# VH-VL binders against C2 domain-containing protein 3 (C2CD3), part 3

Target 1, 169 residues: C2 domain-containing protein 3 (C2CD3), of Homo sapiens (Human) (q4ac94r1171to1339)
Amino acid sequence: SSGLLDVGLRYRRSPRTAEGVLAARTVSISVQIIRACGLQAAAKALAEREPALQFSATVGVNASVTTHLSFLPQGEQRRTHPVACSFCPEFSHHVEFTCNLVTQHCSGEACFLAELLEFAEVIFAVYHENTKSASDIISIESCKEYLLGVVKVPTKELLIKRSGITGWY

## First folded at step 4 (VH-VL)

Design h13 (from a05 with heavy chain Y52W; framework fv_levilimab)
Fold by ESMFold2-Fast, scan of step 4:
Structure h13 (fold): chain C 169 residues (1-169), chain A 121 residues (1-121), chain B 111 residues (1-111)
Amino acid sequence: as target 1 above (169 residues)
Amino acid sequence: QVQLVQSGGGLVQPGGSLRLSCAASGFTFSSNYMSWVRQAPGKGLEWVSGIWSGGSTHYGDSVKGRFTISRDNAKNTVYLQLNSLRAEDTAMYYCARDSYDILTGYPFDYWGQGTLVTVSS
Amino acid sequence: DIQLTQSPSSVSVSVGERVTIDCKSSQSVLYSNKNYLNWYQQKPGQAPQLLIYWASTRESGVPDRFSGSGSGTDFTLTISSLQAEDAAVYYCQQYYSTPYTFGQGTKLEIK
């Protein structure tokens, strides 16, 4: 069995009200970033590429999620807060990517969801965070993130599974 | 009363260009994926191109780089721009819509009447 | 690209008889319990008309003598009691992936 990241994906949409008026009509993709595991090999590879990190203290591990097709302005990326450095970090993080159908000039949910889900991917990245100086704002220049792994989850399965998708990727 | 009305065909020389139009009525055009399918005289059907409501496009291998599909949702119209035409592009060109339901959606539930394109030489 | 092969290329049968047309896909068009396969009827001088979608679901208004079956790579269109107006060319089509592709067609003649 293999898999780097345990995630959940589900889409949610506003109820249709025939000729009723809603304050906002929205559709969203709900994303859960549950945990990562099996980071030992990635950490070893990183230590071999960046020997200076082998003895460094870290501020933690974080994960990010973004969509490949930018249905949100500017292709938004969302990140978890850092969690304690480990080979099986638990994030238990929930994010939503939301589209207002009125703002998108889409007359129907069908065309918008088909466009998003059929040809899109949700991209997850897991990073090791190097230690930084907490006392000086200028220390952001020395803050360093090292990519441990990337997982791409196609969203086309959400067109078929109303309960969403979950599992290790 | 779904209707697709096509126009813009004709006779052109090899290397020439044409723009085909397909005007839609009787459904929420801006919500549907729209396609073009062609049929050479006495031959079978070949999918040419498709376009989502938001403008994302797909093309068959034989027309990539030469044809451009576009749409104008305000005019309920889908277009196919044919460039660098060849004798083998001679065909009846049909526009067709996909179903409007994302969970049970399927292509080509309704077709236009067809527009003949003849490339002579 | 997914290639669809129909058999036979043509068939001639009498009114009231049963006809089967086969469509074979070069790869599976089954995903999450759905087969991404349509059947169309095209009469001379007319645009094609959808008969069956999702391999086995009959389009509204299509007579119940038309039925579709099969899964994965092997599909069949059946006309259980042929009528004179069924003379046409029949096409299968996959929508599992782009480019969408059609079978070469089966010409059905009535004698």
Scores: ipSAE 0.000, ipTM 0.460, lowest interface PAE 16.7, mean pLDDT 72

Design h15 (from a05 with heavy chain Y52F S56Y; framework fv_levilimab)
Fold by ESMFold2-Fast, scan of step 4:
Structure h15 (fold): chain C 169 residues (1-169), chain A 121 residues (1-121), chain B 111 residues (1-111)
Amino acid sequence: as target 1 above (169 residues)
Amino acid sequence: QVQLVQSGGGLVQPGGSLRLSCAASGFTFSSNYMSWVRQAPGKGLEWVSGIFSGGYTHYGDSVKGRFTISRDNAKNTVYLQLNSLRAEDTAMYYCARDSYDILTGYPFDYWGQGTLVTVSS
Amino acid sequence: DIQLTQSPSSVSVSVGERVTIDCKSSQSVLYSNKNYLNWYQQKPGQAPQLLIYWASTRESGVPDRFSGSGSGTDFTLTISSLQAEDAAVYYCQQYYSTPYTFGQGTKLEIK
């Protein structure tokens, strides 16, 4: 595949001002999710995998993307709003992950975050969001999200590339 | 149905090398993480290494710098290259299917049959 | 690294009896309402098989006499009515953090 997800990643340390010196123990990881494309193959595979779910993959999917940094707790995930009825949804989503070098699984040493980024990755999970009407109450469906695909981007280059990581993955 | 078929074990001298293979079928291999787990004779389970769908790797401290995990998505195969082998590396080595996604996924729902590696002089 | 300790190390029980196996974690494996803990069964000469994932969810095909419970640092595997085929070594495993780690195992024998 040419890539499922068009993303951008950038690492930045707080600026060096009088206030920025006090906040110099934090770093920011910027994540952009521009668009997804080619979701029809994933939708077809999902329909075949879930025989009990009558999923119509002819119009498009209601796609959302969840971003997770592998070195942050699961609850630090960020999710886009769903984009309805499309196999090539545009998200134009931007989010910042802030890691405090002293308090968040970082010992207060720059080398600890560098070690995490050397071995870590950004994980993008693409889901179909099943839209429920009031009539769905009688069916009592527990799961409303269906996985379409997973994209993983190593963070290794964030420490050495000023321009960050960008492209289709 | 999911199947993991292993090969490549054997008897080697300390300092020797072996390459283990694990051929997968019955699922979309390229989308799944894969791991290797070992078990020394009469002992418990030890996670050795993992490889993500995009090829990124993690290693246990005991094998880092000596073992290399890799995958060939065209062949649906994951490999473990064992170098600088020591007597304490003697174990049954299992490949196992790892998570597909971080929200609903969980490791090791399917295991290969195991490949015995014996390191002795 | 997260360390898992199982108790007992071995147990011998009769067919039809109930058995419990405990697993204690050195730190919490609970995050956002999920416990990152699996249970496996390993019969002699075989690879391990997954029994329970997310601490309490039974894997497809696993008999309902197997159940998992607990949260955070204390977990229990229960076999409600032992069958002869349940003789095996049982392992807990955490996947909250890498490296993944396993308990030392509990050997279950049928007397």
Scores: ipSAE 0.006, ipTM 0.489, lowest interface PAE 13.5, mean pLDDT 78

Design h16 (from a05 with heavy chain G50V H58Y; framework fv_levilimab)
Fold by ESMFold2-Fast, scan of step 4:
Structure h16 (fold): chain C 169 residues (1-169), chain A 121 residues (1-121), chain B 111 residues (1-111)
Amino acid sequence: as target 1 above (169 residues)
Amino acid sequence: QVQLVQSGGGLVQPGGSLRLSCAASGFTFSSNYMSWVRQAPGKGLEWVSVIYSGGSTYYGDSVKGRFTISRDNAKNTVYLQLNSLRAEDTAMYYCARDSYDILTGYPFDYWGQGTLVTVSS
Amino acid sequence: DIQLTQSPSSVSVSVGERVTIDCKSSQSVLYSNKNYLNWYQQKPGQAPQLLIYWASTRESGVPDRFSGSGSGTDFTLTISSLQAEDAAVYYCQQYYSTPYTFGQGTKLEIK
């Protein structure tokens, strides 16, 4: 496997413009999803058992990517906008997660995140979406999604590597 | 309308195995996390396992290494494989929809009817 | 693991009265102004039903007499003007982190 997603992960302690106790308690984790590639192979493999993917496997998929930090609540999952009809979509998607550096149960600065990041992952799920077909009868719009692939990136280097984690996964 | 229909429970001897099934309809199953929650007779609720839309799985400490959660998106079904069963695993087992949508993001808005598992000699 | 403790364990009240059930978390379940806490109602022989999500948001179809409040570590479920059909066991649950955990439950009986 040559990788499915071109991504970047970076962290930053306390914004430079912030001062006081509030700034001391948080860090920002930046996630960038630049592009996906090789989606035609995934679409063709799935189209063998998913008739709804047959057309998209030939012309292009409508891809979106979800980002989940394994140590954050599920409700903090993020999603890119969909990119229509492409096997190598460019997302240029950037999101930031604000994470508590310490809790009342942590003994010092960075201990909460340092402990979690040692064993955690960023989980990316790549989906194709099919929009409900136009009809003479107006109905409630629905969108069906199909999983094309999952990419997991370990986070253990975020505290150590100043430039962050980047590359194809 | 969202429906979760469970099957596969029963009476099993200690050390035995059983597979529970939960068939989903009325929503885009492949996009949702799915969980299992159990309740021993007359006791409270205990979370057992979750499977993410991307396939990642997590388990409660009491079942790690013995239970396996899995999903079949083509069949809109989530499974729980119970192995090395003990008397303490006797419970009503519920499947529940877990939402990861950024606008909602909360678990267990819909529950299956429950499947009774009894582990007894 | 996050532990949830409910109080009281059991309560008996008359129809029309107000009831409060407390849930205390061993650590904060607050992140970015959201409290990752749900409340459920379970009647005998039935699966649990979601009442409140995000600590204070009432699920669709749930009567106005149910309300949730609190933040961080201390949460309360309130039932105003108790009705006969409200006899059930009530559970709080956190989804801030895995493993998800539930309170031990509060049994509500009606005199």
Scores: ipSAE 0.000, ipTM 0.496, lowest interface PAE 13.6, mean pLDDT 80

Design h19 (from a05 with heavy chain T28K, light chain T98W; framework fv_levilimab)
Fold by ESMFold2-Fast, scan of step 4:
Structure h19 (fold): chain C 169 residues (1-169), chain A 121 residues (1-121), chain B 111 residues (1-111)
Amino acid sequence: as target 1 above (169 residues)
Amino acid sequence: QVQLVQSGGGLVQPGGSLRLSCAASGFKFSSNYMSWVRQAPGKGLEWVSGIYSGGSTHYGDSVKGRFTISRDNAKNTVYLQLNSLRAEDTAMYYCARDSYDILTGYPFDYWGQGTLVTVSS
Amino acid sequence: DIQLTQSPSSVSVSVGERVTIDCKSSQSVLYSNKNYLNWYQQKPGQAPQLLIYWASTRESGVPDRFSGSGSGTDFTLTISSLQAEDAAVYYCQQYYSWPYTFGQGTKLEIK
């Protein structure tokens, strides 16, 4: 399933010079999550499996998105703030991921990075957060999240396209 | 004191199902990534599955599509549903806590006692 | 997937001697000055116990004869003065990416 998230990815090296690039042991991958739409179908499918969520599906969902780069450590996963009561939440979320290079590569820096990016992807997981008011302490203690959908964007075009990767996925 | 108490193992025929449970106490369970790790008799350790505090999951390649990890933060319990079991799934199954929900965290500082799953005809 | 290879597969040494166990990763597990590599000890009939995290940081309660070193793809666990209770299987583990993976283990026996 595609068309769920409006996202942007771009590659950025901190130094502009060839010397600075070679000396730098890191590159940055910028990720922007603009909005999600079409959450009605996912919410209805979830409500069919979880009848208690019928009211949530009627008024919208409390959506948040996690971003994970498939080749980076678990601790580098990012999450948007939740957007309440919407089937088309706008996140306007921007984060940068720093990617280490083991050593300086004489002529293989672009080649090695291209090899990594050939197999890698950015994984976006969209969740509904089911929570209750402070007056309902039992519900707040459960604080359960429900997966609405997963969007995977291949990274292999990040160094091929100057403008990066943008669009609905 | 941190404790992870496991249950739900046993003997099952190939193609059968079992549900393993791991009850946690002594820490804020809802903040920790939880994992299942297995060890076949006389063999090494194999990571099976993990689950974030909010319910996002990961699986090892050998169990994808057959096993399901879940958690109940209200009951401080993590579960592993084993379906379509094979002889190769025979192992001691451990639950373990992972403090990876924070940047200074690291996995498996505490392990459960293990529960044996035997798949035999 | 990241593959970890330990060497040796088995070693037999006397009490008081130094032991080194190597762990080689198929790709770097270094990110932002942290090596995402742990070492565990498993004694017969017991669950594994964490010894070293972040490649070189000793877990609380672990004797100072245990130390971890290395970076990127090459890691070593050292036991500086072996004691009888150290007979166990030792495992390295990476948590750089999913799936988490373990080395095949090194069996340490006392002769």
Scores: ipSAE 0.005, ipTM 0.487, lowest interface PAE 14.0, mean pLDDT 79

Design h20 (from a05 with heavy chain S31R; framework fv_levilimab)
Fold by ESMFold2-Fast, scan of step 4:
Structure h20 (fold): chain C 169 residues (1-169), chain A 121 residues (1-121), chain B 111 residues (1-111)
Amino acid sequence: as target 1 above (169 residues)
Amino acid sequence: QVQLVQSGGGLVQPGGSLRLSCAASGFTFSRNYMSWVRQAPGKGLEWVSGIYSGGSTHYGDSVKGRFTISRDNAKNTVYLQLNSLRAEDTAMYYCARDSYDILTGYPFDYWGQGTLVTVSS
Amino acid sequence: DIQLTQSPSSVSVSVGERVTIDCKSSQSVLYSNKNYLNWYQQKPGQAPQLLIYWASTRESGVPDRFSGSGSGTDFTLTISSLQAEDAAVYYCQQYYSTPYTFGQGTKLEIK
């Protein structure tokens, strides 16, 4: 089907134990990024904006995906490893976000996380990576990344669909 | 190395519009969350708006519906369109980057020099 | 929204003394062993400069007389052996959630 990313989202709330999770106070939101598709169009558009990337567009892209939950801190974004020279990269990437059910500010509200999920979203940003730092010393300026596309997946259905949500977005 | 160079601003009458620009260099701009922070004369700092690498935006309650943040990753520039300006919008406007990196990941490690916006009839 | 309250609002001290600035958050800014809190210094006519990130890590180039401490909701910026150049307004800021918010600021005057 059409769409840029094949993803899966699951809300895990265990009555007993889940590794590292306490059901009474925390839950896990599981994110799978299986593959991307149709990056030819995005690469062509990028090459038109960035002439230096013309060669990348003809041989595929070095794609990586960042995942951000709209209600978590920026520093809790996750990134896939880049997949070299492909317009249809397979990531087979799985991460879990641990979220508090209630906060100190919302200590009187039993459904704090459920309320957040009603209008929150998972934001996926797909990048072409041209250069990476090989140093242990932080060298942000040597990392060159170019945005290919953005995919947003609403989290509202996670509360009511036991099997989670999955598909192309 | 990292630089944020601001332009735009000036004197405008109530109800008017201005567009602020912030040109970035010395880092991979498309990777970073970018923000605008303002400071009224003699007052404290107020976060105004932010934009993710992919274009998703956030706004402070005082500016929702009036201001629009945008970015052009090909030009390494972030913009703030100010519409329906009010006297209380008079402030120094700063652009600032969040240091988004797997290794660092924190906001406002670099700030622009600031652009003054004065709203007066 | 997360509210940050600083104390004191202003303080006047002499060179060589120690000063402590407190920042209290209306909710916890702790996640995955990290406190999402920064401290900034702003001198008159200048843009703010980052001093401390992750509540206790000094930014490169910041003198070791500046230190940050605290966790969850209660944070402290300590400046030991004050120098004349430290006269400025100091702000705490949370980045746990948007909207990002700042404390109201603490004005530090050197006698």
Scores: ipSAE 0.006, ipTM 0.531, lowest interface PAE 11.5, mean pLDDT 79

Design h22 (from a05 with heavy chain G54A S56Y; framework fv_levilimab)
Fold by ESMFold2-Fast, scan of step 4:
Parts: C-alpha cells; structure tokens; sequence
Structure h22 (fold): chain C 169 residues (1-169), chain A 121 residues (1-121), chain B 111 residues (1-111)
C-alpha cells in the first residue's frame, strides 16, 4: 500500500518453450504487472511541466508500463497496453524474460546469472501516452510519452524465495 | 563538452595481446553503457563489445572468449583487452558512448578518435 | 542476428541535388513506438558521427537538410540539397537487439 505499482517477480529454472529446453543454459524471469495506483500527484506535476499537453485532472492518464531488466539490452524491454483515463490503471500484464545462466564479467571471467542478480534490478517506468492529442497539439506525426514515475525492484530476493516476490513498490 | 580519448594499440604478432583504453570526460560516465566498435581497413563497422554501468558485458560472436571489456568508474575509463589476436582482428578500434536511459537512450552519440590495431607476422 | 542491407552501395551526385539512401532490416526494429535505428556519417580518416537517432530524430548540430524516415524494416536517409562537405560513407545501425549491427555502408561522392 506504500508503493505505486503492484508487481510479481519469479525466477524459473525451466523456460516455458521447447526452445528453452534445447537452450539448457537459460532461465526465465517472470514479471507480472497487476496495477498502478496513486498517479494523481505525478499527473499534476506533468500538467505543470507540459501545459500544452492538456489532460483532465479529474479523469486520469493513459498509463503504460515499460519493464526493463538492468542487465539486458535496451531493445529487450517490454511494454503494457495503455490503460485510458485512470489514476489507478489495471494492467494484468504477464511476460517472461529468457536469460543466460552464464555471462561474462567485466574482468573477462565467467559469471553465473545468480551472482549478477545479487546486484541487479527490474526497472518499471510508468508513462502517460498521448498519441493523437500530441500530434494535434505540436503539429508533428509522432507518439509522445511522458514519464510519470519509476519503480525499481531488486532481484536478489528472487534467488531465495521459490514463490518469488510480490507486492507494492 | 563530451570527450572520449583513446590510447593503446599497435603492431602485434598472431596470438599476441593488447590493451586499449578510452578515457571519458564531460558526462556522468558511471551512468552510461559503453561500447567498442571496430572497422577493418576499407571495410564497414562491426560492434565488438558493450559494458553496462554496473559492469555487465556483451560480446560479438567473433571475439567471444578472446576479448574482455572492463571499466573503472572512478577513473572514467573503459578498457578492451585483446587476447589470442588473429590477422582478421586488424582494424581501427573505436570506443563509443551508449545511453542506457529507457526513455531516451540510444547508442553512439559520441565516438573516440580510434586506435589502430595491426596483427601481422 | 539482425542484418541491415543498404542501397545503393555507392552514389555520385552533384552539389544541390537530393540524395536518398535506403536501409532494409531482416526483421522489425520497432518496439514501444520507437524504431531502434541510427544513421552515421563517416569522412575519410575520421570516426563516425551520429546524424539521426530513433530513425527520424536529428542529432543536435546536424543540418536540417538531413532527414530520416521509415518504420519497422524499411528506412531512408535523405539529404535534400547536397553540399560538398557531405561526401562521406553513410551507415545505418540497429540497436533493437544484441549484437548491434550496421549496414555495409553507402559511399557518397560528389561530381
């Protein structure tokens, strides 16, 4: 109840696909984004920074969440469908990231994913998406995203808890 | 003013080793992903390796197991250790800044001047 | 790995003419409303310089005669009114996934 985002994270040794069985040296990190709440303050701050944006203080934002694992390339981020007109959007989003069990450390020595997860984090960026209105306001043909908040969840507990971690962050 | 100043390189025999350095200034080095890109004489660009701010690394298949990328955030420097060098590794090696910002990040807005590595017998 | 193919491999044009360079990706580089594609200019003896990022956004300091367009798998770099200083090799690059890959380059010569 003290956080902005209700999430679940799980570390799974067996990938969901047949491809994962053939790639025996991989593991899956399962991410569930259930809902966000308490976006009123962030929305107010955004409206003050971007007065030309024009969105209702009483209706809500068009919220989407981008998930990024701190040790994966930028292009391997995942995004929810946007939820319109809400300060407490429900996403019910579930995705899986397939990660190599062994990677290279900065010293050139092999490093197990478990060692890497000790210091890594899952980053959730919450955005307001203003696709059609942005084009009308600024006379350009592009989708504009506005950051509402960032939630970072350490991955170290995934190694300890078989059931994973869940709660508000 | 963002600057990437490279050093190291030179002539080595096949099987030899070299260490390349890239000293960064004008930005918060510890927050950026850094990469090495090479270019063989008269050829195109090939991404070699990347290192995240926390030290996580990625390598191209042609150099995996032979090259090691590392960084020293206190010294604002990224390194590339080249081992078991082959004639095909002869190239100009560039370090380049990559932004690891999930909202606005994109690679290679600034490049070092390049360091020539020649592998010949 | 994602393969990028540029066309033409070389082109010769006169000052003041329009030039287009195409880059075709073996798979889509579009994610979260962004195309993970950059364009670079490389002059002889120099490091590459970023021109365009996110397929269509011009880097600070780059003249407005340079523009990028396209989405998904097909991208174009356009130079609307060529100047003598634009003689260079141009590269597209994807950063949708590792390994990052570059096109083979397009050599632009001025007649």
Amino acid sequence: as target 1 above (169 residues)
Amino acid sequence: QVQLVQSGGGLVQPGGSLRLSCAASGFTFSSNYMSWVRQAPGKGLEWVSGIYSAGYTHYGDSVKGRFTISRDNAKNTVYLQLNSLRAEDTAMYYCARDSYDILTGYPFDYWGQGTLVTVSS
Amino acid sequence: DIQLTQSPSSVSVSVGERVTIDCKSSQSVLYSNKNYLNWYQQKPGQAPQLLIYWASTRESGVPDRFSGSGSGTDFTLTISSLQAEDAAVYYCQQYYSTPYTFGQGTKLEIK
Scores: ipSAE 0.006, ipTM 0.531, lowest interface PAE 11.6, mean pLDDT 79

Design h24 (from a05 with light chain S32R T98Y; framework fv_levilimab)
Fold by ESMFold2-Fast, scan of step 4:
Structure h24 (fold): chain C 169 residues (1-169), chain A 121 residues (1-121), chain B 111 residues (1-111)
Amino acid sequence: as target 1 above (169 residues)
Amino acid sequence: QVQLVQSGGGLVQPGGSLRLSCAASGFTFSSNYMSWVRQAPGKGLEWVSGIYSGGSTHYGDSVKGRFTISRDNAKNTVYLQLNSLRAEDTAMYYCARDSYDILTGYPFDYWGQGTLVTVSS
Amino acid sequence: DIQLTQSPSSVSVSVGERVTIDCKSSQSVLYRNKNYLNWYQQKPGQAPQLLIYWASTRESGVPDRFSGSGSGTDFTLTISSLQAEDAAVYYCQQYYSYPYTFGQGTKLEIK
């Protein structure tokens, strides 16, 4: 099958100065979320467990995606704007995470970013946000979200592929 | 036998940080939204933050960018991380059980005992 | 944001009398025959306690002398035959939209 999310991941080192030295000891992890597709099955399952959403799920979902790097705190999550009424929403979303080359793991021990990336993942959580435009309570509806699915993309290949990771997951 | 037991709090300097915890028991924690509500000394109630059963978060404008709500369903616990604290954040902080459903649930049928946060130099 | 205005800000009444507390919303909190409005009681040194939900439904264990009424933008909490234990601050709260908001509170003193 094609997967749920069309994403791109790139590992970019801090640029060198004119003198040939690194400007900073950081790296950027670039994340693109291009689109999601095949949300019909997830929406059907959601409507079965959340009866109040049955009519919304029938005409498409209001999808948003959060991005979380497994080795960063939850507070560093990023989120797309929701795309209304679609089972195949286009996000065209780009975010960048700035990471130190040498950092501390949750255990408090220092470790290199390369060691973390060997075993880490980028976690995408796809949500339905109930933002039906015709509703009298669009405010209360828009503040509620429901998990449609989770996509995990290993970061291991970012260490060896200079072009990054691109494709459906 | 629904119970919410809070911990954390204390006296902290402006610009400091604290982490508040609220341990839940007696209900299916993972199915409920959870909120934090604060009350400054001698003042009324102010909603601070909420977290949905699915994990998404909402914040009052006064705390956006400084406070972070999170939950650990395996431990039946909701947390509130307070950063960049100001004197105006001095209050009793309550955790409260929120709605379980979109349109048919209602909030705050059970409250924790409260934890005092005092921000003073 | 939806603003809730309570009146009076304070009231003193004798045991056995009736009191009414009003809560006015800046916007309707009615949707499909449900009013997204709660009432709470807070005694000194204690956490708030839910009294009424959906504007008029009494929470389990709450005495029948407490009743809620109203719809849309105008709501009332009524306490009939006041008891000494009813001395507290009472708050209304809307959950029609985020951010959730509370009224400023009504302090009830028993003479």
Scores: ipSAE 0.000, ipTM 0.468, lowest interface PAE 14.9, mean pLDDT 80

Design h25 (from a05 with heavy chain S56Y, light chain Y31W; framework fv_levilimab)
Fold by ESMFold2-Fast, scan of step 4:
Structure h25 (fold): chain C 169 residues (1-169), chain A 121 residues (1-121), chain B 111 residues (1-111)
Amino acid sequence: as target 1 above (169 residues)
Amino acid sequence: QVQLVQSGGGLVQPGGSLRLSCAASGFTFSSNYMSWVRQAPGKGLEWVSGIYSGGYTHYGDSVKGRFTISRDNAKNTVYLQLNSLRAEDTAMYYCARDSYDILTGYPFDYWGQGTLVTVSS
Amino acid sequence: DIQLTQSPSSVSVSVGERVTIDCKSSQSVLWSNKNYLNWYQQKPGQAPQLLIYWASTRESGVPDRFSGSGSGTDFTLTISSLQAEDAAVYYCQQYYSTPYTFGQGTKLEIK
């Protein structure tokens, strides 16, 4: 269908009263990565420049997905386990990002997370992993990653839907 | 402690306009999502519109293109501009505090007293 | 849009009786082990008041005789021992997604 990844995003925190505004200082942003499809086209395109991808472009890739919130540091990104030898891997992957309600990510001042989400994105990077490569005379074992694609999902809809954001991107 | 005080209703002819106001106190208004809910005489509740701190707005299909929600965080006030009014817009209009975290918490935990809008020729 | 259907549309009972009001959702309002359903009470001439949130959690100040139950698409509000002050219209509401929607209401009358 359209898009590379079938994902779901949701914004959650503890129930609150008037006093709860003071007590509830964090929220979770839930990210679900259900499946990917259409990876063969991406693999074939890359195989034109990367001979090591020729085999995987014909039989299936070992795909994993990293998730990054655009307003969080790179060190807080998450990654799925690889799904072996598939052009339409099913990840059924769920992670939570814990975020402060008031952050210093707004131009030199504290601002509410909700206002950051109006302009932020969840960034998904899809990789193929090949853990072994051998040359004519020297056997080289390494974990080599190949970027298959990048999907960006705006987070502004998280502010207006309890069901969150779901669908192909 | 938490109070929502409404004003601005009245009797208007079809095609007319009104602006409803809802003045908030007792909480951090600038961080709260605010909604408008209406109730036609003798009928049930219908969600009309909502607005977040950053100005994002959402509207029910029946009012989209005719009503405009806005807010003034310095005055702790949310507004609903009613344009191109029809007889079927006749209702009591309530402002309500939505959780400032719209995807969690309790929607509509505090309500204004209501403002009657009557559209009649 | 999520449609909520309440039953009965009206009920007339005596003080001390048990009352049950049902609310059916056209699709599930359950996500990650939470039901996004509220119950409100509206007395004549007044704004609605929150009674129950998260389908089963009583709001502060709400008497113990009010309880909520159910999950997914089927929900129930129970008043275990009706008092005269409970005469009102009761509404369920989903806050799972916008547009937020309400049930059509159940009018509770006391004999």
Scores: ipSAE 0.006, ipTM 0.478, lowest interface PAE 14.2, mean pLDDT 79

